# VH-VL binders against q0aze0, part 154

Target 1, 268 residues: q0aze0
Amino acid sequence: MKIILVNNRFKENTEKKAQEIAGQLSALNVEVIIDNGLDEPYAGTVDFIMVLGGDGTMLRAARRYGQRAIPVLGVNMGTVGFLSNIEINELAEYLPLILREEYSLEARMMLEVAVFQQQSLLTRVFCLNELLLRSNSPRMLSFALEISGQKLEPYRGDGLIVSTTTGSTAYSLSAGGPIADPQLDAFIVTPVASHIINKRPLVVSPEREISLHLLEEREAIIGIDGQIKMDFGAENRVLIKRAPHPLLMVNLKAKPFFTSIDRSLQRQ

## First folded at step 7 (VH-VL)

Design C18 (framework fv_ragifilimab)
Fold by OpenDDE, second read of step 8:
Structure C18 (fold): chain C 268 residues (1-268), chain A 124 residues (1-124), chain B 113 residues (1-113)
Amino acid sequence: as target 1 above (268 residues)
Amino acid sequence: QVQLVQSGAEVKKPGASVKVSCKGSGYTFTGYYMYWVRQAPGQGLEWIGVINPNSGGTTYNQKFKDRATMTVDKSISTAYMELSRLRSDDTAVYYCARVFESGTYYLDTPFDYWGQGTLVTVSS
Amino acid sequence: DIVMTQSPDSLAVSLGERATINCKSSQSVLYDSNNKNYLTWYQQKPGQPPKLLIYWASTRESGVPDRFSGSGSGTDFTLTISSLQAEDVAVYHCQQYYSTPLTFGQGTKLEIK
């Protein structure tokens, strides 16, 4: 068995713990790769991914490895979030099940985000939570939203979020988006401080494609899961689709989503 | 002048891996995306992927995403393309090619300079 | 994926005569905002890599003789050699760089009649 431990090198506690866990796994004849974000994603085949940390670390892991159809376990290390399944102090208890592959999987839809320059691809990224288009100045943006070729009325506001159902409890929620069942596949399109006060969030079929571009010469920013940032201008276009593969999240412990929402949100 | 020099021909067995190198000179290596293209005997050209030599970022043709690995060594201005689990139909001349425009993040651009090609033969 | 189809597969033309090669894309490679076609022509001689001839469908690469020209828009493109020379014997490839994956035509072999 080969396992990737994903942690954050800027979080010393996770780094130390990753080394400790790596030692334990090695003693059990498990091959371990540690990904602390310093290097490029491990290119070799692996059987399991263990994420040590919070939601941010999970988002990075999903972005780096999600397209590879590898089981991903979130192990919380003292943070509050929605993407961890077990606590670090529970790892020892569940480790035998992990090694025996006795767990269930929950498929979570990911986004495929493509950013273009004059229809030429600049970058393509898979992400678990959301794509954010926002102004890089105090001025509002004017931008076009197209869904499966249907052009909506131009948006004016600070920005727009296109989120997965997983991401519904992230920035989209803060922007007034609905909380979505993570077992659903859907896009959530949430305006950020729209000029139209009553502009409603959209729930869009995962079969559709979403396109965004600016209608005027303004400086904007594309944000992906709050971790990737790039400049976005009038000559750019972003296309959002459902990723061809979902993130396979390991479910070792039952976590009732709806009964835990209030508790989790209150701690954030 | 701009030159891309590739490694020599390879003969491999099915199931093996091959790693082709491409050394750039005469230009700022990290300033241009490096593309990989192959051509089977008597066939057309097929895009494999592209790498940003500066960041190491990659984009692959989905056809090869599970078998191809592109890397770079900036210190020697060299790009590498490794193809694993080789099949007979992987027999082809493999090319590295530079993007047309400097300093862009364009992944979809014409190729202005090419390596001489590396023949990879896969046979039992 | 955008499929590129060239015609003919092979062509024989007399020296000094016009050679015409066609390339068709399964979808438009024209970007409306800048009115540019993301289409490239390459020349490939035996044992050599492809050489860039034309980009943006009609812009000739530096050093390419004037007898080579590219035309067309949207989905239909043409490479023309106004007066075929002996050194023009090669395989010609069209390529779209409008979107990934990058795709090429099957190639057209041009020979002297």
Scores: ipSAE 0.006, ipTM 0.452, lowest interface PAE 12.8, mean pLDDT 89
Fold by ESMFold2-Fast, scan of step 7:
Structure C18 (fold): chain C 268 residues (1-268), chain A 124 residues (1-124), chain B 113 residues (1-113)
Amino acid sequence: as target 1 above (268 residues)
Amino acid sequence: QVQLVQSGAEVKKPGASVKVSCKGSGYTFTGYYMYWVRQAPGQGLEWIGVINPNSGGTTYNQKFKDRATMTVDKSISTAYMELSRLRSDDTAVYYCARVFESGTYYLDTPFDYWGQGTLVTVSS
Amino acid sequence: DIVMTQSPDSLAVSLGERATINCKSSQSVLYDSNNKNYLTWYQQKPGQPPKLLIYWASTRESGVPDRFSGSGSGTDFTLTISSLQAEDVAVYHCQQYYSTPLTFGQGTKLEIK
């Protein structure tokens, strides 16, 4: 068995804990590859991915490895979040189940984001939560949204979010989007501070392609999962579609989504 | 053991073109964006552009857009930067550099490796 | 375009003393979604390419001695060398990677007194 252990080297304890866990796994005849975020992703075949950290570390792991159809387990290191399944102090209890491959998998859709400059493909990235188009200045944006060839009336405002259902509780929620069952596959399209009163969040089929471009030159940014930042100008176009593979999240213990989100909102 | 090895020094006349190469080794060449930067003698660094070696997609600094062409040959893990209609003020050391990943490979921290540089001298 | 301005243009410091180099951007290079400053520091010795010292304003590159530190946020940044060594004589450049075109400061030449 070969496992990738993903950690964030810049957080206290995580590098030391990653080495400790790697040693424990090696003693059980498991080959361990440590990914601390600075080197290129491991290119070989692996059987399992274990992510040590909070939601941010999981989002990075999903972008690096999510398209490989390999089980990914989130192990929380103390930060509250939605993407981890077990706590670090529970790992020893669940390790035998991991090694015997006795767990269920939850498929979470991902976005494929392609950014063009003119007709040239500049970049292609995958993400688990959302793409955010936003103004990088006090001036509002004017931009065009096209859904599967259908051109909508222009948008005017601070921006737009295109989210997965997993991302429905992230930035989309703050912008007024709906809370979606992460078991559903759908794009959620949520306007950010729209000056057109009747621009509502849209819930659309994951089979659709979504494209965005600016209608006038403005300082704008494309954000991916809150981690990747790209400049976006009038010469740019972004194309968003469902990624070829979902992220396969490991469920070792029940984590009730609806009661967790309800409690979180009640405490706000 | 990541290395970027550039072609040797060039001497060109005004109006000519120069093509500088940069060969990557010790990593997956198509996984990392390649930047081109130049430095005139005794002056600061100036960005020329970036290329996605997997797709061939490019973004240029407007100052160089009409004269610079960036390409890659994936079969030999080599990137190229061609600058046309050379002027005397194009005399500089030209560098390739690796700064971030494309596609599914994303470094959430910048990690720069630089080539050794190629001196291009433009003189009559 | 974001303009990067370094100060001073040149600096002479005695061995073992502290050296400080400043870098100012014409607009913020802090991305509020990830709370990171898109600011790097490079060391360049004569005849050599720039070497990455610090990225995201304060994160030291592997292998860089801990006498080097970066600080600041938004528009004002500082590179500090706590105890100057002979091998630290170089030109230091700051760079923003917040917005294209990528831009560099003019450089600060560090010399021994």
Scores: ipSAE 0.562, ipTM 0.804, lowest interface PAE 2.5, mean pLDDT 87

Design C19 (framework fv_ragifilimab)
Fold by ESMFold2-Fast, scan of step 7:
Structure C19 (fold): chain C 268 residues (1-268), chain A 124 residues (1-124), chain B 113 residues (1-113)
Amino acid sequence: as target 1 above (268 residues)
Amino acid sequence: QVQLVQSGAEVKKPGASVKVSCKGSGYTFTGYYMYWVRQAPGQGLEWIGVINPNSGGTTYNQKFKDRATMTVDKSISTAYMELSRLRSDDTAVYYCARVFESGSWYLDTPFDYWGQGTLVTVSS
Amino acid sequence: DIVMTQSPDSLAVSLGERATINCKSSQSVLYDSNNKNYLTWYQQKPGQPPKLLIYWASTRESGVPDRFSGSGSGTDFTLTISSLQAEDVAVYHCQQYYSTPLTFGQGTKLEIK
């Protein structure tokens, strides 16, 4: 059995814990690859991915490995999140189940984002939560949204979010989007501080292709999962579609989505 | 081990073009973005542009957009930067540099490995 | 364009003493979504390419001695060398990677007194 341990490169204690867990797994004849984010993704075949950290570390793991159809387990290291299934102090208890492959999988849709500079492809990324288009200055944006070849009336405002259902509780929620059951496959399109009255969030089929471009020269950025940032100008275009494979999340312990989000909202 | 190895020094006349190469080894070439940066003698660093080796997609600094062309040859893990209509003030050491994240990342991380540099001298 | 300004242009520090280099950006390089400052520090010795020292304003690159530290947020950043050693003589550059075009400070030359 071969396992990738993904950890947070910015936290010294997570690196030490990853080494400790790698030693324990090696003693059980499990081959371990440590990915702390400082190098390219491991290119070989693996059986399981264990993510040590919070939601941010899981988002990074999903971008790196989510398209490989490999089970991914989130192990919380201290801060409670939505994407972790067990706590680090529970790992020893659940490890025998992991090694015997005695767990269920929950599929979570992902986005495929392609950014063009004029006609040339600049980058192609996958993400679990969302793409954000936002102004990088006090000036509002004017931009075009096209859904499956249908051109909508121009948008004016601070930006737009195109989210997965998993991302419905992330940035889209802060911008006024709906809370969606992550077992549903849909794009959620949420305006950010629209200056046009009645621009509402849209919930659209995951079979649709979404494109965005600026109608005026402005300082703008696109953000991916709140972690990757790129400049976005009038010569850029972005295409968004459903990724070929969902992220396969390991479920060892029941974590009811609706009670978790309800509790989180009461804490805010 | 990761290495970026650049072509040797060039001497060019004003009005000519120069093409600098950068060969990557010790990593998956198409998995990382390649940046080009120059440094005139005694001056600071100046960004020229970035290329995605997998797709060939590019973004240029506007200052260089009309004269610089970045390309890649994936079969030999080599990136190229060509600068045309050379002037004496284009005399500089030209560097390639790699971004240390998956090839899908753009501007999410700094340059982690640099080539040794290629001195381009423009004089008559 | 984001303009990066370093101070001082040069400084001389005795061996074992603290060296401090400052970097200012003309606009914030803090991304509010991830709470990260898109600022790096590089060390460049004569005849060599720049070497990454610090990224995300305060994260030390693997293999860089712990006497090097970065601090600051938004528009004001500092590189500190707590106890100068002979091998630290170099030009130090700050860089923002918040927005294209990527821009560098003019460099600070550090030398031994």
Scores: ipSAE 0.179, ipTM 0.690, lowest interface PAE 5.6, mean pLDDT 87

Design C2 (framework fv_ragifilimab)
Fold by ESMFold2-Fast, scan of step 7:
Structure C2 (fold): chain C 268 residues (1-268), chain A 124 residues (1-124), chain B 113 residues (1-113)
Amino acid sequence: as target 1 above (268 residues)
Amino acid sequence: QVQLVQSGAEVKKPGASVKVSCKGSGYTFTGYYMYWVRQAPGQGLEWIGVINPNSGGTTYNQKFKDRATMTVDKSISTAYMELSRLRSDDTAVYYCARVFESGSYYLDTPFDYWGQGTLVTVSS
Amino acid sequence: DIVMTQSPDSLAVSLGERATINCKSSQSVLYDWNNKNYLTWYQQKPGQPPKLLIYWASTRESGVPDRFSGSGSGTDFTLTISSLQAEDVAVYHCQQYYSTPLTFGQGTKLEIK
């Protein structure tokens, strides 16, 4: 068995903890590859991916490895989050189940985001939560949204979020989007501070193709999972569709999504 | 070991074109963006543009948009930057640089490996 | 375009002393959605390409000695070398990667007194 350990290089002690876990796994005849995010993703075949950290580390792991159809387990290192399944102090208890491949998998849809400059493909990235289009100046944006060839009336405002159901509790929620069952596959399209009073969030089929472009010369930014940031101008177009493969998340312990989110909302 | 190796020094007359090459090794060439940056003698660094080696897609600094052309040859893991209509103020060391992780201009490490540089001298 | 301005243009510091280099951007390079500053520091020795020292304003690149540190947020940034060594003699450049065109400061030449 070969396992990738993904850790968060920006948190103290995470590399030391990853080395400790790697040593434990090696003692059990497991080959371990440590990915601290500094080098290119491991290109070889692996059986399992263990993510040590919070939601941010999981989002990075999903971008790097999510399209390979490999089981991914989120192991929380002491921060509250929605994407981890077990705590680090529970790992020893669950390790025998991992090694015997005795766990269930939950499929989480991902976005494929392609950014063009005129007709030239600049970048193609995958993400688990969302794409954010926002203004990079005090001026509001004027932009076009097209859904599967249907051109909507122009948007005016600070921006737009195109989210997965997993991302429904991230930035889309902050912008007024609905909370979605992460087991559903759908795009959630949420306006950011729209100046047109009747622009509502949309929930659309994951088979739809969504495109965005600016209608005026404005400075804007595209954000991916809150981690990747790119300039977006009038020469640019973004195309968003369902990624070819979902992220396969490992369930070793029941995680009550709705009671967790309900409790979180009571604190806000 | 990741390495970017550039072509040798060039001397050109005003109005000519120069084409600088950058060969990548020790990594998956198509997995990382390639940036081009120049540095005039005794001056700061100036960004020319970026190319996605997998798709051939490019973004240029507006200052160079009508004179610079970036291309790649995947079969030999080599990127090229051609600058046309050379002026004396184009005299500079030209660098290629790799950006960490394909599909991201700004994720974590914007320039993690640099070529050794190619001196281009433009003189009459 | 975001203009990057470094100060001082040149600096002489005694071995073992603290060296401080400043970098100012004409616009904020803080992305408020991820709370990261898109600011890097490079070290460049004569005849060599720049070497990445620090990214996201304060994160040290692997293999860079801990005497190098970055600080600041928004528009004002500082590179600090806590105990100058002989091998630290170089030109230091700041760069923003918040928006295109990517822009660099003019450089700060660091020398030993």
Scores: ipSAE 0.422, ipTM 0.759, lowest interface PAE 3.8, mean pLDDT 87
Fold by OpenDDE, second read of step 8:
Structure C2 (fold): chain C 268 residues (1-268), chain A 124 residues (1-124), chain B 113 residues (1-113)
Amino acid sequence: as target 1 above (268 residues)
Amino acid sequence: QVQLVQSGAEVKKPGASVKVSCKGSGYTFTGYYMYWVRQAPGQGLEWIGVINPNSGGTTYNQKFKDRATMTVDKSISTAYMELSRLRSDDTAVYYCARVFESGSYYLDTPFDYWGQGTLVTVSS
Amino acid sequence: DIVMTQSPDSLAVSLGERATINCKSSQSVLYDWNNKNYLTWYQQKPGQPPKLLIYWASTRESGVPDRFSGSGSGTDFTLTISSLQAEDVAVYHCQQYYSTPLTFGQGTKLEIK
């Protein structure tokens, strides 16, 4: 068995724990690769991904490895979030199940985000939570939203979020978006401080494609999962569609989403 | 040295299924993703999909997602590609190809070693 | 889908002369994260599978003669054989692995004049 441990090199506690766990797994004849974000993603084949840390680390892991159809386990290390399944102090208990592959998987839809300059693709990214378009100045943006070629009324405001259902409890929630069932595949399109006060979020079929571009010369940025930042201007457009792959999240411990959502949100 | 050896040529009727095998040797079979590509006579190459030999995880070209099935038997270092509901335009040489390790996304790598190809002919 | 277009479809070059094959992608295959072009060149001889020549647009695969070189960035790429040898007669394919589905050019047949 080959396992990737994903942690954050900037979090000393996760780095040390990754080394410790790697040693334990090695003693059990498990091949271990540690990804602390310093290097490019491991290109070889693996059987399991263990994410040590919070939601941010999971988001990074999803972007780096989500397309490989590998089980991904979130192991929380004292943070509050929605993407971890077990706590670090529970790992020893569940490790035998992991090694025996006695767990269920939950498929989570990811976004495929393509950013263009004119007709040229600048970058393509898969992400678990959301794409954010927002102003890089105190001025509002004017931008066009198209869904499957249907041109909506132009948006005016600070920005727009296109989120997965997984991402519904992330920035989209803070912007007034709905909480979505993670088992549902859908886009959530949430305005950020819209000029139209009552502009409602949209729930959009995962079969559709979403396009954004600016209608005026303004400085803006694209944000992906709150971790990737890219300048965005009038010459750019962004296309969002469902990723061809879901993230396969390991479900070792039952976590009833709706019964615990209030508690989780209260802690944030 | 690295070798990928594929099964022999197949002749099938429309509507039938074909299963092509690809045996890897000279390397750790489970250590590299296996891609499948085909080439119609006198035409260019077309990507079918990729499989993780360790986990069995797969990603398919959407064109083939409902007809192609990739599997592996780790015990004999063999990958399989099955294509169902065959049509005449499925006539092609089918290749397995090993992914070149680049440190990038597994779908974002070139193919460094190829099988010899398997001709599949679909005719009434 | 990213469409790959090669030019010319066929090329005849004298022994010892330079051969140039072009490949154009409908979209840029340059990834801003690592500043690499996700472009590959393959050589395919009759009855054989493709052979990897160049990856990342300009990096030669191990064992590939120095006379083969890849250049270009973004959407325009070139495979150059500085001095054509008899064994270089083949079909050459460009491929992008920037995004799925992975796509190939239609191929260029290189012959000796």
Scores: ipSAE 0.006, ipTM 0.474, lowest interface PAE 10.1, mean pLDDT 89

Design C20 (framework fv_ragifilimab)
Fold by OpenDDE, second read of step 8:
Structure C20 (fold): chain C 268 residues (1-268), chain A 124 residues (1-124), chain B 113 residues (1-113)
Amino acid sequence: as target 1 above (268 residues)
Amino acid sequence: QVQLVQSGAEVKKPGASVKVSCKGSGYTFTGYYMYWVRQAPGQGLEWIGVINPNSGGTTYNQKFKDRATMTVDKSISTAYMELSRLRSDDTAVYYCARVFESGSYFLDTPFDYWGQGTLVTVSS
Amino acid sequence: DIVMTQSPDSLAVSLGERATINCKSSQSVLYDSNNKNYLTWYQQKPGQPPKLLIYWASTRESGVPDRFSGSGSGTDFTLTISSLQAEDVAVYHCQQYYSTPLTFGQGTKLEIK
């Protein structure tokens, strides 16, 4: 068995724990690769990914490895979030199940985000939570939203979020979006401080494509899962699709989503 | 205008280390990946690695992973590439180069600006 | 690793004539999602770093003369100079940025006949 441990090198506790766990796994004849975010994602084949940390680390892991159809386990290390399945102190208990591959998987839809300059692709990213388009100034943006070629009325506001159902409890929620069942596949399109007061979030089929572009010359920013940032201008467009592969999240322990929402949200 | 200015030529003995610098100006230094490429005399170009100047994240060509170290000093918009355990076949002009677009995934764009190159000669 | 192979290694072309340089990749550098070829052409003059000419296999960089064009898809690519000028004497390199490690062709030296 070969396992990737994903941690954050800027979090000392996760780095130390990763080394410790790596040692334990090695003692069990498990090959271990540590990904602390410093290097390019490991290109070799692996059997399992263990994410040590919070939601941010999971988002990075998803972005780096999600397209490879590898089981990904979130191991929380004292943070509050929605993407971890077990706590670090529970790892020893569940390790035998992991090694025996006795766990269920939950498929989570990811986004494929493509940013263009005219017809040229500038960047392509897979992400688990959301794409954010926002103003890079105190001024509102004017931008066009198209869904499967259908042009909606122009948006005016601070920005727009296109989120997965997984991401519904992230920035989209803060912007007034609905909480979505993570077992659903859907886009959630949430306005950010819309000029139209009653502009409501949209729940969109994962079969559709979402396109955004500015309608005026103004500086904007594209944000992806709060971890990738790039400039966005009038010559750019962004296309959002369902990623071709879902993230396969490991479910070792039953974690009722709806019964834990209040607790999790209160701590954030 | 965008400029990448590299350090001067180096002459090293086998087994030594060399550290080449590359200072960026005319653009947001932390917004563009910095690549390192070398070219042996009369040969083609060879990719060494890439660094994210903002995060410090690196990706190395496996050929150089054990000998090359890329770093940045954001405060002075300077990238560094250190190559250790030098041997004669490391003799080359070393280039820094940046990606085409700010914030782009580094595999999605070509190199639009290059440093002038730094000749590193390794000889006994 | 994706191996890039250029042909020829060198060529001499008369002024005003067409110059053609080929580049082959050991595997496709076409991204199916956007139908773009992750292929770049560089021009390198003596004592200078490479200069970006063509990206996405066929898109000219700003400031590059119209006589330069890139074509091809998948594994076979061509750089064409429709009418060779004196200032076009250089070594030309193809490069793939489809996957790591990034790799270059061995270069093609273009001279005036």
Scores: ipSAE 0.007, ipTM 0.476, lowest interface PAE 10.9, mean pLDDT 89
Fold by ESMFold2-Fast, scan of step 7:
Structure C20 (fold): chain C 268 residues (1-268), chain A 124 residues (1-124), chain B 113 residues (1-113)
Amino acid sequence: as target 1 above (268 residues)
Amino acid sequence: QVQLVQSGAEVKKPGASVKVSCKGSGYTFTGYYMYWVRQAPGQGLEWIGVINPNSGGTTYNQKFKDRATMTVDKSISTAYMELSRLRSDDTAVYYCARVFESGSYFLDTPFDYWGQGTLVTVSS
Amino acid sequence: DIVMTQSPDSLAVSLGERATINCKSSQSVLYDSNNKNYLTWYQQKPGQPPKLLIYWASTRESGVPDRFSGSGSGTDFTLTISSLQAEDVAVYHCQQYYSTPLTFGQGTKLEIK
């Protein structure tokens, strides 16, 4: 058995804990590959991915490994989040179940994002929450949205979010998007501070392809999962579609999504 | 074990072109973006552009866009930067540098490995 | 374009003393969504390529001695060498990778007093 152990080297206690866990796994004849996010993703075959950290670390793990159809377990190390399933102090209790493959999986859709400069592919990334197109200056954007070849009326405003259902409680929620059951597959398209009063969030089939480009030269950025930033100008186009594989999240204990979000909203 | 090895020094006359190579080894060549940066004698560093070795996609500094061409040959893990219509003020050490893709548009990580540099002298 | 300005252009510091180098960007290089500053520090010794020291403004690259530290946020950044050693004589460059074109400061030459 080979396990990738994903951690965040920017958190000093997490790095030390990752080494301790790697030692425990090695003692159980598990091969461990440590990924702190700074090198290229491990290219070999692995059986399981264990993510040590909060939601941010899980989002990074999903971008790097989510397309490999390998079970991914989020182990929380302090900050409360939505993407972890167990706490670090529970790991010893659940480790035998992990090694015996006694768990269920939740499939979470991901986005495939391709960014072009003119006709040249600059990059292709996967993400679990969302792509955010936003202005990087005080001026509003004017941009085109196309859904499966259907050209919508131009958008004017501060930007647009294209989100998975998992991402419905992240930036899309802040911009007025709906809360979605993360087990549903759909794109949520949410305008950011639209100048046009009747621009509403759209919920569309995950089989749709979404295209975005600027209609005027402006300073804009594309944000991925709130972690990755890319410049976006009038010579750029982004294509968004459903990623080939969902993230397979390990479920070792019940996670009460609706009660958790309800409490979170009441505290705002 | 990661290495970026560049071609040797060049002396060119004004108006000529120069093509500098950068061979990567010890890593997955297509997993990292390749940057080109130059440094004139006694001056600071100046970014020329970036290439995605997997797709061949490029972004250039506007200052160099009409004269610089970046390409890759994946079969030999080598990146190239060609600068045409050379002027005396193009005299500089030219560096290639590797940037981890991080699954994003080249601005997510810093330059982590640099080639040794190629001195290009432009004189009559 | 984001303009990077370093200060001082050069400084001389005695062995064992603290060296401080400043870098200012003409606009913020802090991405508010991830709370990261897109700023790096490089060390360049004569005849050699630059070597990465610090990224994300304050994270030391693996293998870089503990005496090197980075601080700051937004537009104002500092590289500190807490106890200068002879091998630290070099030119230090800051760089932003917040937006294209990528830009570097003019460099700060550090010498032993």
Scores: ipSAE 0.497, ipTM 0.787, lowest interface PAE 2.8, mean pLDDT 87

